# Ledger of designs, part 32: VH-VL binders against Gonadal protein gdl (gdl)

Target 1, 194 residues: Gonadal protein gdl (gdl), of Drosophila melanogaster (Fruit fly) (p22468)
Amino acid sequence: MADIPATSEGSANTSEAVVEYQQPTPEFLQRKIYFLVDQLRTYHSELPENLQTRISYDLLTELANCVLNDGIFVIVKALMELQHETERHLIKIRMQAENEYEIEVAEWRSKIKDPEELRHILGLMKIKHTKKLHESDTKIIEILDQKVNDQQSTLQKAGVPGFYVTENPKEIKIQMFLLDFILRLSRLKYEPGK
Below, E stands for the ipSAE of ESMFold2; O stands for the ipSAE of OpenDDE; V2 stands for 0.75 times the mean of E and O plus 0.25 times the DockQ between their complexes.

## First folded at step 13 (VH-VL; framework fv_firastotug)

Design j1 (from k6 with heavy chain K108Y Y109K; at its last look DockQ between E and O 0.47; V2 from the best seeds 0.44)
Fold by ESMFold2, look of step 13:
Structure j1 (fold): chain C 194 residues (1-194), chain A 124 residues (1-124), chain B 108 residues (1-108)
Amino acid sequence: as target 1 above (194 residues)
Amino acid sequence: EVQLVESGGGLVQPGGSLRLSCAASGFTFSSGYYMSWIRQAPGKGLEWLARIDWDDDKYYSTSLKSRLTISRDNSKNTLYLQLNSLRAEDTAVYYCARGITYWMEGYYKYFDSWGQGTLVTVSS
Amino acid sequence: DIQLTQSPSSLSASVGDRVTITCRASQSVSSSYLAWYQQKPGKAPKLLIYDASNRATGIPSRFSGSGSGTDFTLTISSLQPEDFATYYCQQYSSWPLTFGQGTKVEIK
């Protein structure tokens, strides 16, 4: 016989207990919802009072229900890594421009001996560099804003409560708190019997 | 390169006022970073004072809120702290500090960049 | 408010020693939202660790953090001459933000 039940776990005796893969029971889901709501209420209570009033308890309950299936955590983590990669790329491009400027400054310091001429040349280079960085920063901001828009839409379509496309900074801030709550939940493990 | 430079400290009489400035470079306040003022009395630890977010929401230490005003000028990329009704216990080095908060990063409240600080001395 | 108490308040150590600093919170620091800073005399604090265990950019691997709930630890596995400084923990799980009182690490 090759059959070994996965339900032979010793809940009090070993961290290596094996749980058989089965559909969760309604009782398990109800306990999980209450655990998640309890965590979300803790996070909510930790906010400044003005922000607490902007995030309703009904919304917290909707979030708890939304993340009962761990699939939402996978989506949020994937979006987070994609944004981190985008940000790293944009920062690298900007750092490369700054490094090139520093190299050019050093080259001029080596070539020009007249202090007045050097000061004038470096002054012109600083103006040119500042303008170049401003144009680059404008484009970077546009790319990041489009990424936020796309991710709002993705989270909305995934059914995450509180997410919709908006450019309002106050509304975006609330969405960022909701993301923080989801990420904090994703780092927890629900342990039945609590 | 991220740089924060505080200024505006000095010697002031009890009951006086000062306005501290923090000039930022290498990032912009409108890019989703949040800013705080933190102080350190001589020989003492760090004390958070105030925070301003990219959306202009402001937060203050409850014990000090009546005597502090935080503000910023995005066009000058400069953070300010107005200190009023100064007392001897307000003698400290005042730091500005930056935290990261942007979409998908969560809402982080630690400080990844600090200025060198400006000394405020309150004495008769 | 969450009060953070560091232990020890000061210590003397030699280059190469393993140093352990603890930070105890008066209430649970949810999600391990705790940072560690290094501050050298006359200098600004510098972020070492965030989220209890993640090293900030450019921080040597000899610095490590651990802990959850109310008890957190910063460890320096082999103390270097540049590590003599004061270390602070800071929680950011519950408003308002608070710092520990500091731990001074001195040359023995």
Scores: ipSAE 0.607, ipTM 0.811, lowest interface PAE 1.8, mean pLDDT 84
Fold by OpenDDE, look of step 13:
Structure j1 (fold): chain C 194 residues (1-194), chain A 124 residues (1-124), chain B 108 residues (1-108)
Amino acid sequence: as target 1 above (194 residues)
Amino acid sequence: EVQLVESGGGLVQPGGSLRLSCAASGFTFSSGYYMSWIRQAPGKGLEWLARIDWDDDKYYSTSLKSRLTISRDNSKNTLYLQLNSLRAEDTAVYYCARGITYWMEGYYKYFDSWGQGTLVTVSS
Amino acid sequence: DIQLTQSPSSLSASVGDRVTITCRASQSVSSSYLAWYQQKPGKAPKLLIYDASNRATGIPSRFSGSGSGTDFTLTISSLQPEDFATYYCQQYSSWPLTFGQGTKVEIK
């Protein structure tokens, strides 16, 4: 009865290196804010005068403060990806409808031998198809508008300045520029000391 | 299918003015598109001239701003360009081009559709 | 203004060749807001690539774009007979919009 020595499983203390997320120093944050504001001012200066007046420097400063949190970039990127997927899907649906029409036209051409009868049938089909496409396009717009509203609401809830639910095209335009600014900033690498 | 058809080109005298038109079909200007004029001198590269968006905001080349006017008529789905005080250097093919803006995408974008262009020759 | 300089200005290649065209910006192009166009003689430019690396609709897979900051590249992996044309880069990062001077791809 050979006593098999119990191999002491050394508890590897995985010292979870608590990466102390060293909270950025106030000085670091201040420098980063200045950098971001400077970039935003550059973008702002590229706008037409009528749009420059509608986007205040206070709003840019608030935006700079908001994007100090990388979470905003993540949210905006996620929303953008979702939007792209939705758009691609809707385009595909429309293309399928067009393709179905072409197939149907080809079938009628193969079946109908009388040119006058064929012309009449194809004329009716075209009218029907045009109506269907118009209805489809209307639905597509409605879906996209709803998506915009949802995104506006998401950004508003996230505390992004300048965002609120609106259908006003002029206000939406301002929000589009703000989104462009956020996206541009998200691609910048802030390097302390350069 | 998206079509852009430029017109109004031809022979013009120095100091004169040109007025170009671009008839658009297959889309409407109110649907989130922006339109631009780009020109190309013979054997040279492309030069952006002016842009107009769906909200009638206008952008111009800095060098030509004082001589250029871009406009549109939505009822006719037609884009226009006026260029005054013509010089020999303004001899070029003038293109109408479309860009599209989407929510959550950058406002300043590329040109996805072009007309065939119209030739303007400035000579005495 | 952001100046775009293409290299080379012209090149001769054979069908099947790999072709590389570079576009250098005088300043950093934000968010990779760079497009590539193809122009055939007597024709309007055609969009190939947008946002530095995205192929436009209907553009063959042999066309690819890459780059960031100031340096961008258009690559044709295997040149086809229909690819003999002039190619232009364009930035839309800042006003005014600017184009490269063009690169002519000619048959060898």
Scores: ipSAE 0.243, ipTM 0.701, lowest interface PAE 1.7, mean pLDDT 89
ESMFold2 (binder alone), look of step 13: mean pLDDT 91; pTM 0.932

Design j2 (from k6 with heavy chain K108Y Y109R Y110S; at its last look DockQ between E and O 0.44; V2 from the best seeds 0.45)
Fold by ESMFold2, look of step 13:
Structure j2 (fold): chain C 194 residues (1-194), chain A 124 residues (1-124), chain B 108 residues (1-108)
Amino acid sequence: as target 1 above (194 residues)
Amino acid sequence: EVQLVESGGGLVQPGGSLRLSCAASGFTFSSGYYMSWIRQAPGKGLEWLARIDWDDDKYYSTSLKSRLTISRDNSKNTLYLQLNSLRAEDTAVYYCARGITYWMEGYYRSFDSWGQGTLVTVSS
Amino acid sequence: DIQLTQSPSSLSASVGDRVTITCRASQSVSSSYLAWYQQKPGKAPKLLIYDASNRATGIPSRFSGSGSGTDFTLTISSLQPEDFATYYCQQYSSWPLTFGQGTKVEIK
């Protein structure tokens, strides 16, 4: 009778380490806030005095706290991209309307030989074109105003200090600078220990 | 296309006044664009003079503030610069220039469109 | 006020040469808000570069810009006959807006 050959198991269980992530300490966050406030105070000092008065240092501190988690930067960059695309689209539409007018003028100049008749027709065309541009510009302004309104609402709901729905040009101008400040901060790198 | 056309330059005597115009086409001032006047004396560099913003805020060179007025007429799409008490050193080509403005840009921007300029000569 | 000093004030170069112009600021131009313009005699300035390194629409790729802080550079990689002109830098980070004194690029 014959023995059955033994086999051996050649593997051992491997323990897996818990993956740890570096979390911001209170000291890190405090240094980051100081860095951000320092940058914002620089940007603020770059403004004319009449605009500096309308943007308080308390607001700058609120902005610094607002952007600590980087989520606001994503929102602002997305809104910037959407606004630029909308503006480019509207500019191209207006350019196409001007080009169509120039083509029509050239066609009439080639068709009408009587200078007085040509002058009369071109005069009527200019009036028509001016009216068409006015109507187009009015609609363009309405589209842009709605986009600004939507962006103000989005930033307000996201908790960005200084943003609320308004049609006041002076208030909109301040919001433009707050957005510029946020965008400039988004392009910086914070180095701990600095 | 965007066009800026200055006019109103010419020969004036010291102590006189001058109103420059800048007719704009291809865009409207009601769209929030920032407009400036910039001058260049013969053989010299560029000197910023004045700016008017979309909210009607106006800014002036500190050395010339007492002698300048910038304004615009949106219905005529025209920018103006009134310069008073003219002196020989005011002899220059005067340009109007447009800054591109977007909702998310600051208010002091590079100038993407310039007019051809209008020459002002101040001489007795 | 931020003073911008360009170097050199003038230079002579031949078609095909690589040309480098520098612009040094008296204090930091934050966020690299600096532009370069080209101006030919009797003509208005034309925007070449904005935000230190972005080419304006229609500007040939031989023009490039770089720099940050106080030191900025405009480079023309292969000079063409139409590039003989005066070049200006301009900062727009801090009020008031200021221009450099210009760098004249002449034909050898």
Scores: ipSAE 0.664, ipTM 0.841, lowest interface PAE 1.4, mean pLDDT 84
Fold by OpenDDE, look of step 13:
Structure j2 (fold): chain C 194 residues (1-194), chain A 124 residues (1-124), chain B 108 residues (1-108)
Amino acid sequence: as target 1 above (194 residues)
Amino acid sequence: EVQLVESGGGLVQPGGSLRLSCAASGFTFSSGYYMSWIRQAPGKGLEWLARIDWDDDKYYSTSLKSRLTISRDNSKNTLYLQLNSLRAEDTAVYYCARGITYWMEGYYRSFDSWGQGTLVTVSS
Amino acid sequence: DIQLTQSPSSLSASVGDRVTITCRASQSVSSSYLAWYQQKPGKAPKLLIYDASNRATGIPSRFSGSGSGTDFTLTISSLQPEDFATYYCQQYSSWPLTFGQGTKVEIK
């Protein structure tokens, strides 16, 4: 009856280092805001004068405050990726339509020996194809417009200043610049003390 | 297929004016594109001249601003460039180009489509 | 204005060679808003690379772009006969838009 010694499994206290997310000090946040506002002012100064007047310094300050939370960058990045995916998909669909046309043309060339008849058939095909492409392009635009509206709504709900659902090209233009600013800021590393 | 076709080039006397046209097909100017004129002197590099976007916002080269006018006719899907007070140095191939604007990717992008160009020669 | 300086201004290479062209900006190009174009004699420029590293549609994989800030590079991994041309970098970070002076790639 050999007493098998109970190997004391040492409870490795995985001290989960609660990385105390030290809430940034008010001073730190203030410095970061100043940094962000300064960057935004730089971007603003690069715009044409007519656009500078449409983007107020108050809006830039609000934007700086909004992007203090990295969550906004994450949202914008996610929306951008989704857009890229959609665009790629739409391009592929269009390419497929074009390829199908080329295949069909090649088939007709192989089947029709009379040059006059072939010319007539190819002419009709080209007209039909052009119409189809135009319709496809229209649908693509509609899809993209809807996506913009969805993105506007998402950003508005996230509390990003200057964003709301609109179809006004002038307002959309301003929002595009704001998006550019957010994206530029997202690429900056704020280092305290530099 | 996207096509840009420049016209209006030729021989012009110093002090004269040129008016160039760019007929666009395969897309519409209102579809989130901006258009630009770019020129290239013989054996030289590329020089951006002017742009116009879907909101009819115009921007010009600083050095040529006083002499340049960019415009468009959406009904004809045609872009125009006027350059006044022509000099020998304005001799160049003039290109129209389409730039892309994308939501979520910034406002202005690179030029994805170019015309064949039109030659303007300024000579006495 | 942002000035772009390409190096070299010209180079001679053989088919199959690796070619590298650099573009240096006088100021930082924000968000890597840099494009590369190919131009053949008597033809309009063709977009190769946008946003410093993205290949345009239909551009072969042998073309690649890299860089950030002030320093950018175009690489052709294996030069093909059709690649003998002049190459231009262009920034669209700020107005006015500016181009490099060009790099001519010639056959050796």
Scores: ipSAE 0.244, ipTM 0.698, lowest interface PAE 1.6, mean pLDDT 89
ESMFold2 (binder alone), look of step 13: mean pLDDT 88; pTM 0.906

Design j3 (from k6 with heavy chain K108R; at its last look DockQ between E and O 0.47; V2 from the best seeds 0.59)
Fold by OpenDDE, look of step 13:
Structure j3 (fold): chain C 194 residues (1-194), chain A 124 residues (1-124), chain B 108 residues (1-108)
Amino acid sequence: as target 1 above (194 residues)
Amino acid sequence: EVQLVESGGGLVQPGGSLRLSCAASGFTFSSGYYMSWIRQAPGKGLEWLARIDWDDDKYYSTSLKSRLTISRDNSKNTLYLQLNSLRAEDTAVYYCARGITYWMEGYRYYFDSWGQGTLVTVSS
Amino acid sequence: DIQLTQSPSSLSASVGDRVTITCRASQSVSSSYLAWYQQKPGKAPKLLIYDASNRATGIPSRFSGSGSGTDFTLTISSLQPEDFATYYCQQYSSWPLTFGQGTKVEIK
């Protein structure tokens, strides 16, 4: 009856170093805001005059405040990636439709020996194919428009200034510039003291 | 297939004006594209001149702003450039070029499609 | 204006060679908004690279772009006969849009 010594499992107190997320000091935040506003003003100054009038300095200031939280950058990046994926998928679908037409044409060329009959068949196929492509393109546009609306809504709900659901191309244009500004800012490294 | 075809080049006298056209096919100007004019003097580099977007917003080179006018006709899918008060230094091949705008990606001012260019010679 | 200086202005290379062209900006190019073009004699420029490192559609894998800030590079890993041309960098970070002076790649 050999007394197997109870190996005292040393409770490794994993002191989870609560990385006290030291809330950035008010001074730090203020400096960061100034930096961001300065960058946005630079971007704004590069716009045509007619667009400069449509994007107010107040909006830029609100945008700077909004992007103090890196969460907005993450959201915008995620939406961008989703958009890319959707576009790639739609392009592939269209390419498949085109490829199917080419295959079908090749099959008819192999089967039909009479040139007049072949010409007639190929003519009808082309008409049908053109119609199909037009319908496909219409659907693609509808899907993309819906995606834009969804993304607008997401950004609006996230509190990004200047974003709301709209189909107005002029308003969408402004939102596109705001997105560009956010993306440009997301690539900047704010280093305190430089 | 995207095609851009410039026209209107030729011999012009100093002090005169040029009017160039760029006929576009395979896409429409209203579909979120930017169009630009870029020139290249003989044996020299490329110089951007002007841009116009799908909403008719225009931007010009600072040095040439007073002499340049960019415009488009969507019904004809044609881009235009007017350059006034021509000088010998304006002798160049003039290119029309297309840029693209993407939702969520912002504006990208690189050129994915170019015409073959039209030569303008300013000489007495 | 952002000035772009390419190096070298010209180079001679053989088929199969690795070619490297540099483009230096007088100011930082934001978001890596730099493009590369190929131009053959009597032809329009052709887009090779956008956003410093993205290959344009239909461009062979032997072409690659890299860089950030003020320093950018175009690399041709194995030069092909059709690659003898002039190459231009272009920034679109700020207005006006500007191009490098070009690098001519000639056959040795």
Scores: ipSAE 0.540, ipTM 0.770, lowest interface PAE 0.9, mean pLDDT 91
Fold by ESMFold2, look of step 13:
Structure j3 (fold): chain C 194 residues (1-194), chain A 124 residues (1-124), chain B 108 residues (1-108)
Amino acid sequence: as target 1 above (194 residues)
Amino acid sequence: EVQLVESGGGLVQPGGSLRLSCAASGFTFSSGYYMSWIRQAPGKGLEWLARIDWDDDKYYSTSLKSRLTISRDNSKNTLYLQLNSLRAEDTAVYYCARGITYWMEGYRYYFDSWGQGTLVTVSS
Amino acid sequence: DIQLTQSPSSLSASVGDRVTITCRASQSVSSSYLAWYQQKPGKAPKLLIYDASNRATGIPSRFSGSGSGTDFTLTISSLQPEDFATYYCQQYSSWPLTFGQGTKVEIK
């Protein structure tokens, strides 16, 4: 919050008089952009060479400008929280299926005394559980893929450079590195030196 | 319950070759997953060898690149490491390791699951 | 390449002791992308800490990590019998991935 971007910098009006934070100067914003670009170029240089070629320096500069006012960090963090909530719910559903199988197996072991009959029944239960788990995993993958699609669209509409709807694994990987860069920037504390 | 089980280790003469396997269960190779081979010589530390990402990009230790090939078979959920031109210094336990990153978290290459390893012994 | 040097290489401690081990990088580990692993004799490594300070799932609260830049620390606040092991740091900020040489924690 201390790094408020200048949208009406240098002006004095009644709305700015009630705001707790001052509008940044052009000089402050210029130094912040240089700092952000320097960080992004460091992150870029840490990648294997084949990935460095796929992420241009122009894209890094666009990204630095995009996150200058911190608004994009709020969006990205909100999307991350929604993703985590979705993943938690999907894991719970999968764990419930495994717990139900464990309970059913225990019940059959207590009910059936003939070892051969028990082996047959447990074999049927394993087939049923495997099929149920596969159907659940298929559904989980579909939900996660749709979530990625929705978040690509949200980031694109928010104006984040490098984001667009795609199912291409190579392009998704690049977008994941761009997200990593954004998240790493969001954890930095920018303190202009004297 | 994630499991990684290595196999294919054993005694080999110098100059020989081996193909190591890692059978994975409890997950499928998909977006955000990456697999590595990491070795440990007796009484020594850990050395990263190779990584394969879910998009099939492959990365190798620079010093060993000419003698290693990483691959996978998604239908069998199995990872492979081909070791060629083996030398005495290649004697080690070879581990298969998994890393996972979710879409919004970006890529961070640490390893949350490891197999128990398979021993490769190179002796004359 | 980022070289990781752990200190000490070995130590002896008693149950209940506070144990601190360090990992020093030859250059900055950006964004604190550093992990710690525990390895018991005859076993595979186990993830303890990621991103310098986050405990992995199921790791007891007596394990904590801290640090940034070139200096990182793993602390065990009250050593338990099951904590006698070798500990490794690993950085993942800069290609290629590298490990520290290990710190062996032995029974005193």
Scores: ipSAE 0.714, ipTM 0.869, lowest interface PAE 1.2, mean pLDDT 85
ESMFold2 (binder alone), look of step 13: mean pLDDT 89; pTM 0.921

Design j4 (from k6 with heavy chain M104L; at its last look DockQ between E and O 0.40; V2 from the best seeds 0.52)
Fold by ESMFold2, look of step 13:
Structure j4 (fold): chain C 194 residues (1-194), chain A 124 residues (1-124), chain B 108 residues (1-108)
Amino acid sequence: as target 1 above (194 residues)
Amino acid sequence: EVQLVESGGGLVQPGGSLRLSCAASGFTFSSGYYMSWIRQAPGKGLEWLARIDWDDDKYYSTSLKSRLTISRDNSKNTLYLQLNSLRAEDTAVYYCARGITYWLEGYKYYFDSWGQGTLVTVSS
Amino acid sequence: DIQLTQSPSSLSASVGDRVTITCRASQSVSSSYLAWYQQKPGKAPKLLIYDASNRATGIPSRFSGSGSGTDFTLTISSLQPEDFATYYCQQYSSWPLTFGQGTKVEIK
């Protein structure tokens, strides 16, 4: 008994003849959540036991929910691109310092003929270069730490469970595993019933 | 430039003890790095022994846990491995190795830098 | 624990040959978290490939990696004299991390 025709948002025929964009059904979303939770539990089980106790199953379920509509994957991917650009820039700055040191060493080798004097000069230059690299690395770490802080805040405001601003290395490590889980999920294709 | 230099290897009697050192340069042990010890017996493959993460969590090979202690001294930028109750089968080249963690890429436990190794020979 | 078995254990090839080394896992290596290392005689291992297919910085393009699940492959498209070495795979998806037994490549 079918007096009123039901208007389907998708095509009445889902074969390859005509493909229409469909809104997700509650059943599809529920199956997707179960798939995501199943994947997250697999990733969780792969961790050492001390880390497993620090990441609850409730947190995994919350994480599956927050990535359900793919919006969080877009945010994390954008943050990755910005982070990679920053890291490439910082690496190039550090490489320039190494090149400058090599140029200065070559200049002294061409100017100093006494082997004992040359060894003394090169020894002092190595100490100076080591100190310069340490100062550069300190600045690089400060820049990257501030980026981590900003990205923690961004993820927290986006509603990603388990993210908040912290400087505690044990808490940061947990957040890094959650990011790994999100990235691994982002590379999967969900195909229900297959 | 990242450099890892192991030292402290040599000849040791069975039942003896030895402490290996790994001096790191070109980076500090602070944020973003983890360190491991890996050994290779003559003519054999690689065997992971122990790892210390940036947050000071330590992990050991199950078969060797009772005889190994990993530690580090951040002020000296040096990694240590204490080897106890040595046996002939512990004769190997011992490598220290570094891994980098990046905030958005997670903790992936592969090793981007290795030292040249130090030989430990256990013989009576 | 995931055991990794490499094939072949040893091979001989000529300069210019295409060389293929396989790494088979006893269970799935999730997300293809698998690395390849090269170890030349008398030297420490060197990272070649991570995440199954990504070349490490400074690694020549003749080295490539592929695979997923339980089967992974390292390919050297044109063997060079400096490629005489032993090659190891390593998984890092499941604790504890494990290495393959190695594949020794000899240049004829």
Scores: ipSAE 0.704, ipTM 0.869, lowest interface PAE 1.3, mean pLDDT 85
Fold by OpenDDE, look of step 13:
Structure j4 (fold): chain C 194 residues (1-194), chain A 124 residues (1-124), chain B 108 residues (1-108)
Amino acid sequence: as target 1 above (194 residues)
Amino acid sequence: EVQLVESGGGLVQPGGSLRLSCAASGFTFSSGYYMSWIRQAPGKGLEWLARIDWDDDKYYSTSLKSRLTISRDNSKNTLYLQLNSLRAEDTAVYYCARGITYWLEGYKYYFDSWGQGTLVTVSS
Amino acid sequence: DIQLTQSPSSLSASVGDRVTITCRASQSVSSSYLAWYQQKPGKAPKLLIYDASNRATGIPSRFSGSGSGTDFTLTISSLQPEDFATYYCQQYSSWPLTFGQGTKVEIK
C-alpha cells in the first residue's frame, strides 16, 4: 500500500495585475484637449465659409471635451456598423423584388404564345412592378430616416454636443460634419510628448 | 429608377452663354443628394465643374468659377448650369451627376448616377 | 489640385484576360476617397468602385479595386466582351474633384 504523496498543487496566485487604470493626470488631459481642439480647428478651417460660421469654436471645444472619453468613438463606430447592416439588408430586399419581377416576366414569356397578348400582359406587369418599387423605395427612406433619428437620440443621450433629434436638413448637415470630425479624431493616436 | 435627363445643348457662338437643365426623376433633391455638372471635351477626359447640395451650398472649379453658376429648383426637381463667355474650349458633352451622402459616413463625392449628357458646340 | 495619372493610357486584351489599370495621385488621397468609372462610346460614365475597394451595386465580381495613399489599382479578373471601354479614376479627397486621363481597353 504505497502512500502516493499528495502533490501539493501550488496555488498559483494569479496576481490579477489590477492594471490600476491610472487616471490620467490633469496635465495630461489638458494637453490632450489642446491637441484635439487644434485638430478640430484644422478640420473646421477646411470647411466652406458658410459652414464655418455655423459651427462655433465653443462647439468644437465642447466636442473635444466630449471625446476625451474613448466611449464616444465606440458608440459612433457601433452606430456606423449598425447603419451599414441596415442598408445592406434594405438593398437586398429591393434586389429580391427586382428578381421576382424578372422571374415572373420569364414565366409569362414561356406561357403566352400570342405576341399581342404577351405585350399586353408585360405592359401591365411593368406598371405593377414600377408601383411596387416606388412603394418599396418610400418605405426604405422612412426606415432610414427613423434610423437617423434613433442615432441622433443616442448621441444626444451620450452627451455629444450639437446632437439632437431633428429633421431639418440644415441641422442634419451640421451633425454630419460633427460626425466626420469625431470619426477623424477616432483615427488619431494621441502620443504624449510628440 | 433614377433618371437624369440633360437638355439645353446645341450650337453657340463664342462669347455667348449656355443654360443647361437636368431633369431628375426617381428621387428628390431634398433627400441628401449632391448634384454636380461634369463635362467631357470630344476625345478627352472628364472635368468636374460645379456641385450643389440640399442646403444650397455651392462649389465651383477654380478655373471656371467666374463664368459658372449652378442652381436648382426643388419644385421642378431640376438642376441648372449657366456658363458665360463661351470659348471654343468649352465645346463638350455636359453631364449632370448625382452623389450620395450618408449621415454617419460623411460626404462621399463620387457619382452613382449620370445623365446621358447634352452636347454643347462653341463655334463661329 | 490633385492630379491623377492612369497607366497605361491604352491597352489591348483578349476576352478572358486579366486586366490591371493603375491610378497614381500627385498627393495622398485621404481615406482612400477614390472611385472608378467605366465609360462606353457615346454613353455616360458608370460607377464601378468607390472608396478605393467597394464595388458599386450591380457591378460584377470580376471588377475589384485596391490601393491607398497615392497608388490605386482597378483589376478585371477575366475580361468580358462588354468590358471593352474607357476607365477613369476619380479622387474626392480634396477640391476640386479630379479625374484621371482615362485608360482605353481595346479588343486585341
Scores: ipSAE 0.419, ipTM 0.748, lowest interface PAE 1.2, mean pLDDT 90
ESMFold2 (binder alone), look of step 13: mean pLDDT 89; pTM 0.917

